# Designs tried in a protein design chat: VH-VL binders against b7kms5. Part 331

Target 1, 80 residues: b7kms5
Amino acid sequence: DTFETVRNTIRIESEVDESLRQLCHEERITKETWLEAAYLYLCEKPEELAQVIQLAQERLSQRKAIADYKRAKTMQERFL
Below, E stands for the ipSAE of ESMFold2; O stands for the ipSAE of OpenDDE; V2 stands for 0.75 times the mean of E and O plus 0.25 times the DockQ between their complexes.

## First folded at step 22 (VH-VL)

Design e_3 (framework fv_miptenalimab; at its last look DockQ between E and O 0.03; V2 from the best seeds 0.00; counts 0 for: total charge +7 (limit +6), pae E 7.9 > 2, placed apart)
Fold by ESMFold2, look of step 22:
Structure e_3 (fold): chain C 80 residues (1-80), chain A 124 residues (1-124), chain B 107 residues (1-107)
Amino acid sequence: as target 1 above (80 residues)
Amino acid sequence: QVTLVESGGGVVQPGRSLRLSCAFSGFSLSTRGVGVGWIRQAPGKGLEWVALIYWSDSKRYNPALKSRFTISRDNSKNTLYLQMNSLRAEDTAVYFCAHRVYSFEKWTSWFDYWGQGTTVTVSS
Amino acid sequence: DIQMTQSPSFLSASVGDRVSITCKASQDIKSYLAWYQQKPGKAPKLLIYAASTLQSGVPDRFSGSGSGTDFTLTISSLQPEDFATYYCQQFNHWPLTFGQGTKLEIK
């Protein structure tokens, strides 16, 4: 089948990206096909998808907390 | 329009096997988010989920039944089978097949179209 | 397994009544619940999916509400064709499970 694709960019943690790139290289696949396969696979498994969503929410919260901390430190430096 | 028709029911003695068929039309099992479920209903009782086959050919079974029941597909036509082995009196029921759809917007699924069922009676 | 408990098991009502049927899940199922209607000798028919979304062709006297563990099916101004058995079903946890049913009878 001919697929229409969308080009986009994502930002992921360096250590996670490195691990994912190594996995994809060893399995002779691409990151985008891995992402598509993982999502489509999880669509059939509501409980497993829910666990992935919870983990994603936790990681999002962690990223926000780090960003808030860095912004607060920058404001402290601007004060000086 | 989506249709499902079950067949292959009948009266059978305990310990025997029976194969049910689900002939369907109006959808493709290869469509993302599509599946077919088997649900049964014992006389005068409620509904019990039996099995589900996904568009990816992945299969799920009720744990109480998975050792005896198997879903398969005839690649040459729109027909699914439920192989039922080592039948017991408690397997007596009307067996329905039902079209399953998953919503990528609502992140859940449901059975939107059902066949009329085929009756299995296991009698000693 | 997730137990789905419907209340009441039997409901006797008159044409024109407003009735409500509840379904309680033993664990959080978000909004991943469907309601079905079944008449004797017939297959179940989908009424509501995703807790509150009305299936195409279902009259708007049917409505669904709730999330988490507590769900309600409401029928406003009961009609003669609404006397049937109603089932809820969750699609969040394996195995898929149904409520035990609520039989709605003519008073």
Scores: ipSAE 0.009, ipTM 0.709, lowest interface PAE 7.9, mean pLDDT 87
Fold by OpenDDE, look of step 22:
Structure e_3 (fold): chain C 80 residues (1-80), chain A 124 residues (1-124), chain B 107 residues (1-107)
Amino acid sequence: as target 1 above (80 residues)
Amino acid sequence: QVTLVESGGGVVQPGRSLRLSCAFSGFSLSTRGVGVGWIRQAPGKGLEWVALIYWSDSKRYNPALKSRFTISRDNSKNTLYLQMNSLRAEDTAVYFCAHRVYSFEKWTSWFDYWGQGTTVTVSS
Amino acid sequence: DIQMTQSPSFLSASVGDRVSITCKASQDIKSYLAWYQQKPGKAPKLLIYAASTLQSGVPDRFSGSGSGTDFTLTISSLQPEDFATYYCQQFNHWPLTFGQGTKLEIK
C-alpha cells in the first residue's frame, strides 16, 4: 500500500515521550506509525477507545491547569 | 542495592513442566525503563537469552522458546517467573534472572545485575 | 538473528599483559554492545555497556571500543582476578544474542 502523509506538530509530555521513544526504538517502529496503529486498533475496540478518550481528557485538563499556573506565575513575577 | 535470587530449579523428566522464580530487591519493575529477563547457560556452553519483561508488562521472547516458555511477574511480591512447559533435554541449564537497564541518553540496554542462577536438569 | 563471533575463543596470557578480545556482529549493531565477565560457578558480571562505557565499580584497566560490526574489549594490564570467560552481547536486534565466549587463562 501507498500512503499519503500529512505533517503534524505534536507536543508530548517529556516522560511519556521518552518512554514512547524507548518502545518505538525497541520495536523498530516510529512514533508516527505507533500512533496510526494505536488509533486503528482502538477504532475496533469501542470500550478501550472510551477509556483512552477519558484518559486523554484528563491529561488535557492537567495541561490546561499547568498552563494557567505558569501564566499566573509569570504575571505575578512581572508585577511584583 | 539490587539483588536477584533464582529458585525453583531441579531435576525433571522430559515433557514435564517447571516454574522458576526470581525474587528481586533494590528496584521496582514498575519503574519506567526497567526490565527483568531470563538468560540460561547449558553446561559448559555460552549464554542464551530466554525472555524479557518490561515495566509495562510487555514481554519479549527468544523465538525458539516462545511456544513453551512464559515470563510473568508479581509486582506485589517483587518476583519474576518463568513457566517452562514441555521440557526437553536441551533445556538443561543454569537459569539466571537479570536486571535490565535502559539508557534514554544512549538509547540502549544492558543487564547490570544478575542472580546466581538456579539449575534445571531435564533427564529421563 | 544476529550472530556474535568472538575471537579468540581461547587466550593464554600472563599477569601484567595487555590483552584484547574481539567481537564481530553479523550485522550493524551500532554501539549497542555489552561485555560481561564470568567466573566458574558464578553469574556473569557486567563490565562495559554501550560498547565503551565502563560500568560503575569496574576497574579502569578494562575498556571497550568499536561500533557497527567490530568491537574490542581490552585489559591494559592483566590481574590475577581477570582470568575468566568473557562474553559480548548485542542489544540492537531481537532476539538478543551473545558471543560464544572467550576463555582467558593464565599462561
Scores: ipSAE 0.066, ipTM 0.791, lowest interface PAE 3.1, mean pLDDT 92
ESMFold2 (binder alone), look of step 22: mean pLDDT 92; pTM 0.942

Design e_4 (framework fv_pozelimab; at its last look DockQ between E and O 0.71; V2 from the best seeds 0.00; counts 0 for: pae E 3.1 > 2)
Fold by OpenDDE, look of step 22:
Structure e_4 (fold): chain C 80 residues (1-80), chain A 125 residues (1-125), chain B 107 residues (1-107)
Amino acid sequence: as target 1 above (80 residues)
Amino acid sequence: QVQLQESGPGLVKPSETLSLTCTVSGDSVSSYYWTWIRQPPGKGLEWIGEIYYSGSSYYNPSLKSRATISVDTSKNQFSLKLSSVTAADTAVYYCARDSTLDEPSEDSTIYFDYWGQGTLVTVSS
Amino acid sequence: AIQMTQSPSSLSASVGDRVTITCRASQGIRNDLGWYQQKPGKAPKLLIYAASDLQEGVPSRFAGRGSGTDFTLTISSLQPEDFATYYCQQFFNYPFTFGQGTKVEIK
């Protein structure tokens, strides 16, 4: 079978990435196919999907806070 | 779904103050940095300055003495004022959202992911 | 201010061509570089951020490479909708500055 893919840069928190990497290795799958499968699974589980979305929103907020802090600190240092 | 739209007078007299507002929809101004950029007709792009929703701002030194950016969280808007304008300030003015990317380092990177359509401001007597 | 120099200022190409635009910074800016596409009468559109990350919705024929002072934007196979002016921008230090632009014209 042939299918089209979309290039995407994915940044994963280091501890999660390591854990996911180990899982994928053990199960002989890839992070990409894991993400695809996880999404497809959740599409059939509206309650679980809602929970994952909430968790994802929380994690995004945390990432943004960290990024903004780094930005402020870095720009102050570079400007001075 | 995020949209930005510039508004304000398209004509300003020399020595007067250019005033523009950017209205943000689909997202809260309280979550990002916001920037103004301009482009004279047929020329390149010039970064004017940015503001964080908390009020912290940075300006291009070329415009620092004349430019003021402010944010109004209650209206979900941010604004640009440019005083003592001349013909050199004739340009299309863009507002944009600044996004910050957390890098696997002590630093982060920036990009402007959403832009307004731009509004032409002509300085003429 | 950090100067960004694009090359070439303009180029002519045909549909299907591989196009490469370069951007050079006057000092090291790590990966703090973005690429924009602008069509006449329109606002710039973000293509690439962090030097090599493709913005969502941007076709995969666009690719950004480089770090430090030398950067490239590559269009692997030019499409009709790709004729436009392209700008690089550095976010390493204030003031943020743009390249002078590269106009990609139809041959």
Scores: ipSAE 0.542, ipTM 0.893, lowest interface PAE 0.9, mean pLDDT 94
Fold by ESMFold2, look of step 22:
Structure e_4 (fold): chain C 80 residues (1-80), chain A 125 residues (1-125), chain B 107 residues (1-107)
Amino acid sequence: as target 1 above (80 residues)
Amino acid sequence: QVQLQESGPGLVKPSETLSLTCTVSGDSVSSYYWTWIRQPPGKGLEWIGEIYYSGSSYYNPSLKSRATISVDTSKNQFSLKLSSVTAADTAVYYCARDSTLDEPSEDSTIYFDYWGQGTLVTVSS
Amino acid sequence: AIQMTQSPSSLSASVGDRVTITCRASQGIRNDLGWYQQKPGKAPKLLIYAASDLQEGVPSRFAGRGSGTDFTLTISSLQPEDFATYYCQQFFNYPFTFGQGTKVEIK
């Protein structure tokens, strides 16, 4: 078999991560296997996948806006 | 797939203005900071400056007021103009996407994740 | 401007060796540091951001450590494709300066 894994860093909002860790503990699975299962499940469900993508786009936009605001403030405070 | 491509003249006369354009595909110039970096032949990397899509721009003091970066949202491009060039400005010029880490709880973490292939500009003196 | 000093300026190593490159900042920069790989004739490629976070698609043999002023990039088992020049860059304050580079040669 050629089952290979990739090691990467992902960053999850702390409240979401806490909830996900609790779920994984209760279900006796790992965060990694949950992510794989969620993706594989959604691949066969176009409307549900589209809803997840929409939520992901909204969260990405929100996180980017916050990050850019913090960056601008930080650079201003350092007297660029 | 985000891709950046530099374009412009490869030869510029001393005292004239070097002008380069970076064409962005697979993303919008309205969404990031955009940066220019250069590398003289056989030497290291030098950050030139960057522009936020809303118009704020920041420059390396070593280039003083010679550098200007601008964004053209209608063409999805950003550009560099470097005035009064000399032989010291001969370099490979790179454009890059300047990203801010989108971690809500962290301070501004910055990184350049996509780069163009680079274009050599020679100032013939 | 914040000066970034890399050490060594060059090194030679064999495939499979553990290679460590250091980068020192002239003042504290927290973890606002990235590492880049540049192969001859190519653009730099981001390896590490935030001092220790591996960029997506980068092999796990690359690891970054450090905060404040002292940082390291380690390649745990050098591969033939790792022949390149490596740069650190600080993002703490403008101008966003690079180290002078470390050339890794495969012997």
Scores: ipSAE 0.251, ipTM 0.758, lowest interface PAE 3.1, mean pLDDT 88
ESMFold2 (binder alone), look of step 22: mean pLDDT 91; pTM 0.937

Design e_5 (framework fv_pozelimab; at its last look DockQ between E and O 0.11; V2 from the best seeds 0.00; counts 0 for: pae E 15.6 > 2, placed apart)
Fold by OpenDDE, look of step 22:
Structure e_5 (fold): chain C 80 residues (1-80), chain A 125 residues (1-125), chain B 107 residues (1-107)
Amino acid sequence: as target 1 above (80 residues)
Amino acid sequence: QVQLQESGPGLVKPSETLSLTCTVSGDSVSSYYWTWIRQPPGKGLEWIGSIYYSGSSYYNPSLKSRATISVDTSKNQFSLKLSSVTAADTAVYYCARSYTLSEPSEDFTIYFDYWGQGTLVTVSS
Amino acid sequence: AIQMTQSPSSLSASVGDRVTITCRASQGIRNDLGWYQQKPGKAPKLLIYAASDLQEGVPSRFAGRGSGTDFTLTISSLQPEDFATYYCQQFFNYPFTFGQGTKVEIK
């Protein structure tokens, strides 16, 4: 089978990335195909999809908080 | 220009611990998997274990209880320790880089594309 | 562990000959197979990965085929520098295992 792929730069939290890497390595799959499979699976599971979206929103909020902290710290350092 | 070089004692006494280091040049150990393989004189090849730079390691069950592989990213090295050695552990020990293929391949593929020259370790009294 | 069985264990051939080495896995390994060449006193050299992909710098006279359980390495026209021992290795599952080797000797 032939298919076209789209390149994406994805940044993943280090612990999650490592865990996912290990899983994919052991199962002899790739993170990319795992992501595709997971999405396709969730498309057929609206309740589970909603849960994943909620979790994703929470993680995004955490990333924003970290980013805000880093910006604030940088600003403080400029005045010291 | 990737090069691997094994180093360590060529002679180890029975019951002691075999210790080898692989120094990598031309590439960072902070990628790929890194592997140890051995070959007894006149015999075939045996996979000992592999380690990812993050620390995740995999071992041959035949050696798991005795083998420890570690990575030192600061020195661009990885190491092998094999405890409680016997004459059966006499072999040429190779370090190698393991390359994994990602997409577009649908299959997870690994191969050892770069090898050290190997170092003979003899277990003898 | 997955057992890899090569055949023959050794063979004699002449320069220019077509040489075929077989590797059989005890279970399906898809295309997760590599072929190595080893000369005396030297480390193994990767020839083929993913069962049929030629490693960069390897002459085109080398070819790998197969999937599942049966694999072959073919040298279309044996050259003087090709006399060596060849190993297959599966990367499908831990522990990674090698065939016992095939020594290609000069007739």
Scores: ipSAE 0.261, ipTM 0.801, lowest interface PAE 1.8, mean pLDDT 92
Fold by ESMFold2, look of step 22:
Structure e_5 (fold): chain C 80 residues (1-80), chain A 125 residues (1-125), chain B 107 residues (1-107)
Amino acid sequence: as target 1 above (80 residues)
Amino acid sequence: QVQLQESGPGLVKPSETLSLTCTVSGDSVSSYYWTWIRQPPGKGLEWIGSIYYSGSSYYNPSLKSRATISVDTSKNQFSLKLSSVTAADTAVYYCARSYTLSEPSEDFTIYFDYWGQGTLVTVSS
Amino acid sequence: AIQMTQSPSSLSASVGDRVTITCRASQGIRNDLGWYQQKPGKAPKLLIYAASDLQEGVPSRFAGRGSGTDFTLTISSLQPEDFATYYCQQFFNYPFTFGQGTKVEIK
């Protein structure tokens, strides 16, 4: 028996990534196992899962707004 | 406390297969990534490849067509086979324990915190 | 593959000297760099990971600095046991590559 895994690349905010790397290093785990464990744990806790989803939606909105601002600034500078 | 020991023939004929085994003590081969690194006499270090016990393996592209790393969990060992060897494959071969926060990928890191003492393999007639 | 270039290739120094070794990456590697010490007839030993973090049991006279493409290893007061060859190694991207080494010899 083998686990099937998917190799992929994700982009994480640098401050969050640094903190997560430090936690994983201290606990002798990987980001992948932490993500899997966190998700599986939260599946058993609907109130806590809802809080995480809310935060994820807020962070998604923040990241989109920052990307939109950068694109708009670049266009203004190139046209002016 | 963790100890790694390389074993295998010190002399291999050209065109044959180099075969080495690393025996791990004080730890389980199922707990980490395991790595082979080589060093030609008087030269620098070259990463050969790394493996996780479940069979996920990664190789230096320069050796990928010839190198195979495998794990034997029942003997707490991992092994290297390098086929079609030439004199250029003469080197000290090291086994090492690899630490990473993630499986090897473009975004993940590996460093080598425990090493075997190394074994010289000479390729000659 | 990411090329790692060390300088100098060798140096001579006395006990008590401050020694600095440089490592340059062919592209940005953030702080994903390790330093290894190798004595004759022995395997390399990890000294520094993440560019500046000392591995457990490594004396504080060893210091790593840098990020991006330019990194240094400094030995603040060279001891008799520090005469060895030093290697940098990037772990930013596959395949993992080492510098060519810097031999530190007794003057």
Scores: ipSAE 0.000, ipTM 0.580, lowest interface PAE 15.6, mean pLDDT 83
ESMFold2 (binder alone), look of step 22: mean pLDDT 89; pTM 0.922

Design e_6 (framework fv_pozelimab; at its last look DockQ between E and O 0.04; V2 from the best seeds 0.00; counts 0 for: pae E 13.4 > 2, placed apart)
Fold by ESMFold2, look of step 22:
Structure e_6 (fold): chain C 80 residues (1-80), chain A 121 residues (1-121), chain B 107 residues (1-107)
Amino acid sequence: as target 1 above (80 residues)
Amino acid sequence: QVQLQESGPGLVKPSETLSLTCTVSGDSVSSSYWTWIRQPPGKGLEWIGYIYYSGSSYYNPSLKSRATISVDTSKNQFSLKLSSVTAADTAVYYCARIDSYGAESVPFDYWGQGTLVTVSS
Amino acid sequence: AIQMTQSPSSLSASVGDRVTITCRASQGIRNDLGWYQQKPGKAPKLLIYAASSLQKGVPSRFAGRGSGTDFTLTISSLQPEDFATYYCLQYWKYPWTFGQGTKVEIK
């Protein structure tokens, strides 16, 4: 009868999060409802969904590179 | 460099509570998932559970009724309490990180040195 | 809980040998498998994650392969510093579970 929700924790790059917060505040919605709406909308638009997936793959690669850089920088600072 | 260091008493009496603290350097406890793993002398590894700084947690069912993991963001630390201990809880206890920066968790990528806790009279 | 079974439990080898360790899961775990190395008195060290991804700083003589239920760790030319105990870890379903370990000893 009642739809269940799942409690999740996700990590968003800080500048993107700030922009998303501003949008949600201006539109009087929550990040949660925005995320659900964006996914449901894109499910009906295969070409646009594919573009979002491509960007997500690029963002994933970027996050891996940033994480590797921060690990290397932290180790250098501890030895210097 | 991310470093983890366990601290706490090495000797605990049966039926009392084992209490350990992990101090994190080179990273913030609010940036990742944090975990405890134990290894009885001469035996294999057992995952105890994890915590995210907001209080989200999971515990191995074998220990769920007795284990509590908590975070102190002001000290950049997280802790384990294990109640009602017996000799079977004698082990080296490790704290570790679960990296959550990518699409996949990288499990236990940094470990503390480990601390032996002996349960004895 | 998913049971992880390693084989062999121990082996003896010489420097320069090719060593293969097997890890088998009681149910499919996709590629959510890690390999760890532990020397006496030390904490485990991550070698491989996602079944075949080499952790940064780990020598290329270590290689992981497999998916589903059957996985292997291969050391292509054993070095003196590789004598240790090796553990696999599944991290597909909670609770995450380790194999029982494989001790690699000097012949």
Scores: ipSAE 0.006, ipTM 0.630, lowest interface PAE 13.4, mean pLDDT 85
Fold by OpenDDE, look of step 22:
Structure e_6 (fold): chain C 80 residues (1-80), chain A 121 residues (1-121), chain B 107 residues (1-107)
Amino acid sequence: as target 1 above (80 residues)
Amino acid sequence: QVQLQESGPGLVKPSETLSLTCTVSGDSVSSSYWTWIRQPPGKGLEWIGYIYYSGSSYYNPSLKSRATISVDTSKNQFSLKLSSVTAADTAVYYCARIDSYGAESVPFDYWGQGTLVTVSS
Amino acid sequence: AIQMTQSPSSLSASVGDRVTITCRASQGIRNDLGWYQQKPGKAPKLLIYAASSLQKGVPSRFAGRGSGTDFTLTISSLQPEDFATYYCLQYWKYPWTFGQGTKVEIK
């Protein structure tokens, strides 16, 4: 590998991760190279990029909501 | 990737307040829980407390009366203040992240390098 | 507070050895147990969370098992870089508490 890579820790929703894993397996690529390719592709597609960003923002909002719920629940349980 | 770095005075006099700041990069402090852990020289680890990006915090009862954690979203930092310090508070202090966006909480998946704070007159 | 007791406090092993460290909680903590590796002068590094979930980037020779009160960290084949101190952490109830640590030394 002639590319210099950096180590990243990313958390992907399990259903999406599994689906992506399956796709990458079938296409003989990696999640890493898929992510790189997807980003590079979208950099040249401003409308599609905007749509992906919107979707990402929605998913982040959902994660925050889940985190808040988990926090509240955990706090209740851990004080008992 | 997420990076954390502690900063603050390495020497504090007894009865004074220890103040440290953790600067976060690669992630917004508005997206996770943020925590402090300390380790006296040659000893084990002690959890100090956490702060949620909304401002909610919890402290180890052993330090609750003296510890205050705060978050500054504008600077992407969070801080620790520990009042009325004694020699027993001499330790390496670490800041870390708690990831709660997955199915399982991931405690302390990213750490700062730690900063030694010595309490001495 | 929940007490976490690790055993042994220290052990000597050789490269290639199978190493097992145990952590016992004073009460049930479900699977809210993490394992950390710490080398001298460095911050702890997360190895395992949720008792058995391997943190990304951690070699597969590390494995966590257990639920309730008894947990184990296993290194299937010890490597030179694995000599360090290991800590368990319960994060089921506040305050979160660590085990006292297990130092894995070269035999």
Scores: ipSAE 0.017, ipTM 0.712, lowest interface PAE 6.8, mean pLDDT 91
ESMFold2 (binder alone), look of step 22: mean pLDDT 92; pTM 0.945

Design e_7 (framework fv_pozelimab; at its last look DockQ between E and O 0.02; V2 from the best seeds 0.00; counts 0 for: pae E 5.8 > 2, placed apart)
Fold by ESMFold2, look of step 22:
Parts: structure tokens; sequence; C-alpha cells
Structure e_7 (fold): chain C 80 residues (1-80), chain A 121 residues (1-121), chain B 107 residues (1-107)
């Protein structure tokens, strides 16, 4: 009669995480319940779901580019 | 193979309710989003609304006060009711599917063949 | 709501012609644009989704291009079965909206 849950970890950019933590605190919810509610709500609205997916793809590309730059910079500094 | 078929009365009197049903074959009505679109004779296409199988429905603001879309999962059907019709509601009515191909939203990938509903006294 | 404007509203062309239809959105819609073909007395048929992806079973003479606000559908060599009305549709923001249609007639 209880929801079956799966334990996962995620990494969120620090500025986004701070804003999300403040929202969750103010609304007396958790990040987990926010994620579940946001996903279920978006399933009801296919235009919005598609929009979020496209924006997520853009953010993923940006995060990859930043990570690649930082790793390359670190290797360059160790070789110098 | 996904197939959609509209059914319902072809003639409706002014001020009455237009009622149509779409029967879905080759797919479950519980698996996707379902929509109604209409086309007045010689005119363009107008989206009416859609429903997610859980019963959540969303409508074109121009029709929101008069339109109701519902799902019957046991019959694998979804329906349109449009209240208080006038001659302006005379159109071919189509049912259609909205789906995702991977992450891409693909509206209206399958259509019914359409049913003409005439509003006249 | 996002307004979709098609150009031209009508055109006449001969078999073998290259035909281009444009669709302009009133605000950015990324690649969330579909193209549909409708012949008289028939239901519309999906040709192109996501601006440039060809639907299964659609001839390769149909090509979609564009992103943002400006989109085109090109028919590289018009065939007799291509005389129809063509519609674009944005699906970026609720409510999804159609262009007003482009009628392609035989010259």
Amino acid sequence: as target 1 above (80 residues)
Amino acid sequence: QVQLQESGPGLVKPSETLSLTCTVSGDSVSSSYWTWIRQPPGKGLEWIGYIYYSGSSYYNPSLKSRATISVDTSKNQFSLKLSSVTAADTAVYYCARIDFYGAELVPFDYWGQGTLVTVSS
Amino acid sequence: AIQMTQSPSSLSASVGDRVTITCRASQGIRNSLGWYQQKPGKAPKLLIYAASSLQKGVPSRFAGRGSGTDFTLTISSLQPEDFATYYCLQSWKYPSTFGQGTKVEIK
C-alpha cells in the first residue's frame, strides 16, 4: 500500500540547486517529490514535455562542453 | 497498424450537442495522447483539444467552454462532445494521435478518415 | 498563441517543377514544426516532423528545412499525386496551431 521507491543520486549545478532547495523549503516538499510531480504533470502536456526535453538536451550539451574544457585545462596545466 | 475511425450522427440541430466517438485499433488508447481536429468545408484545420488517457484534457481556448473530450479504455475509444452548436460548427471532424518518436513530439501522425457533421434545422 | 503564416496561399505548378512553401512563426519554436498534405475529400497526412525528419513511407522528394521562426517545405520534382493543400503546424507551445494552408494546383 506504500509507494515502492528506488534510491538514486543526481548532480545539479550549484545555482540551480540553491534555487530548487529554497523552493522546496518554502513549499515544504522534497526534491524527490518535486521531480515526481513535475514529470507526472508534464506527461499530461505533450507540448511542454517536448519543450523540456529539448531544453534538457541543450543543458546537457552545455554541461559536457564545460566539463571537457575543465579537464583539458587541468591536463594542460599539469604538462606545463 | 494503428487505425482510427470516427463515428456519430452526421446531422445535428442548432443548440444541441454534437457527439462523436473515435475507435482505436492496433494501439491502446491508454498508451498515448488523443485529439480532435475539425475542418469547415473549404477551410483550414482547427485543433479542438487533446486528452491523456488518465482523463486529463486540454482544449483550444476558442472552444474550451463548449468542448469535452473523454476516454473509454474498456472500449478503446475516445469521444468529443461539443455543446450549443451553430451552423459555424459544420465541419469535417477528425480524430488523431499525438505520439513521441523517441524524444520528438509528433502531432497527428495517424488520422481517422473524417466524418462530416452538418448543423442545420 | 503562436501564429503560423504560410506563403504563398496558393500556387500553380507543372509536373517536374521544384516547389517551395514557407511557414513563419510569430515567435521561436525551435524545430517543433510539422508538415501535412491533404488531398480533396481525404484526411491530412503527416509528411515531415521535427522540421526536417521524413515520416515513414513519404517520398524523398519532400524535404523540410528551418529552425526558429522560418521554415520551408520543398518538393524537388512535383509529381501528379502531389497536387494538394499543405499545412504547417507548430507544436512547441500549447495550443498547437496550424498555418492557413497552401494550395498547390496544376498549371
Scores: ipSAE 0.035, ipTM 0.736, lowest interface PAE 5.8, mean pLDDT 89
Fold by OpenDDE, look of step 22:
Parts: C-alpha cells; sequence; structure tokens
Structure e_7 (fold): chain C 80 residues (1-80), chain A 121 residues (1-121), chain B 107 residues (1-107)
C-alpha cells in the first residue's frame, strides 16, 4: 500500500513532546505514526475519544490563557 | 485558507490622501492583528503599522503622523489612510496578518497580492 | 529602530549549490527573526520564523539558524524555484524592520 502524506507543523508542549519522542524511540515508531495510530484507535473507542476531547479542550483553554498573557506582555515590551 | 486582498485607487495626486482597503476571508478580523507593508518599486520592504481588532493601532514612527489604520469587523476589512502623499509614497502596498501560534507571535504569515499606488500629478 | 543588515546584497548560484544568506541585527532580537521569499511581481512569502520553530510548507532544504544578533538562512541544494529575493525581518521590537534583501539569481 502507498500512503500519501502531508507536511504539517504541530506545536506540542515541551515536556509532552520529549516524553512522546522517548516513547517513539523506544518502540521504534515515529511521532507521526503514533499520532495516526492513536487517532484511529480512538475513532473506534467513543468513550475514550470523549475523554481525550475533554482533556484537549482543557489544555486548549490553558494555552489560550497563557497566550493572552504573553501577547499582552509582548506588546508591552515592544512599545514601552 | 486565509486570504487577503487589497483594493483602492492606483493613482493619487501629491498632497492628497492615499486610501486602501484590505478584505479578509477565511478568518475573522476579530482574531488577529492586521498590518500594512509597502515596497517602493525595486526597493525593500517597509512596515507601516498594524491594528488590533479592539481598535488599538501602532505605526512606524516614520509614518505615524500621516498613517491611519482602521478596522471594520462588520465587513471583515481593515483600511489604510496615508495623508499628504508625495512621490516617495509610490509603492506596492500589501496587507498582511500578524498572528500568534500558541503564545508566539508570527508576523506576516499571510499576505495580500499587493496593489501598486502611484503618486503623480 | 533596529537595523537589519543582510549579506550579500546579491549572489549568483547554480542549481544544486549550497547558498547561505546572513542577517545581522543592530541589537539583540533574541530569536524573533523571520525569513521571507519574494519572487518578481509577487508578495513576500513567510519561509521560516524563529529559526526552525515555524516552517509551514517549506522544503527541508531551507534552514534558519541563529539567535541574538546573527542569523543565517541556508538553502542546502538550490532548486530552480528558489531563485528569488530573500528578506529577513526582526519582530522583537516595533517598528518591525526588514533587511535590505538578498537577490539570489541564476549563474
Amino acid sequence: as target 1 above (80 residues)
Amino acid sequence: QVQLQESGPGLVKPSETLSLTCTVSGDSVSSSYWTWIRQPPGKGLEWIGYIYYSGSSYYNPSLKSRATISVDTSKNQFSLKLSSVTAADTAVYYCARIDFYGAELVPFDYWGQGTLVTVSS
Amino acid sequence: AIQMTQSPSSLSASVGDRVTITCRASQGIRNSLGWYQQKPGKAPKLLIYAASSLQKGVPSRFAGRGSGTDFTLTISSLQPEDFATYYCLQSWKYPSTFGQGTKVEIK
């Protein structure tokens, strides 16, 4: 089988990224194939998918809060 | 998916006001910073200023006295006015987006195609 | 305003060549440096921002490096579509300022 892939930039929290990279290295897989496999697995697990979505929403909210703070700080630093 | 397009007169007389509008599609103007950049023919790039959807605007000190940027959220547009133009203001004018990827500012990740404005009597 | 100085202003190269463009800031800008590619009659296109932290849809042959005041853009193997003018941009402090550009033309 032939797979068509697309290049994508994904920003991951540094500690999570490091942990994930270590896992992938140990298991001789890639972060990309891990993500693909995880998604496919969860598509077949509606309860687990719902839990992951909720967790993702919480993490997104945290990112937004941090981003807003840093945005304000950045603007302040640039114009003061 | 985000698209920007400049519009406005391509010819302006000296001492008059240059007026351009940027129409944004694929994104709401309420989500980012919106900026104008210009490039005289055969020359480099100069940042003009930006506006936040809340109305706060900042300008290049070189143009601050003459430049005004505004946003119209109802039309998903933002505009540039440059008063008292001279031949030195002849340039291709670009509108662009400033956004944040996470907490990191990323300038000018999307551009309009640019529009030439010639200042001539 | 922070001054950005690119070098060289222009260079001639052949397909397959390794090309390096440098950009120097008049003061420290941390890693707030972007590289843009502009082809004739077209708008600039963002290539790389903050070194390799952001590289959306850009071929791997492009690489940005540096921090503080000295930055480099490297094209490991020049392709026909890479002939263009390249600009660096500092966005650490407003007004954001561009380098004067580096024209990469065919030898």
Scores: ipSAE 0.017, ipTM 0.719, lowest interface PAE 5.4, mean pLDDT 90
ESMFold2 (binder alone), look of step 22: mean pLDDT 92; pTM 0.940

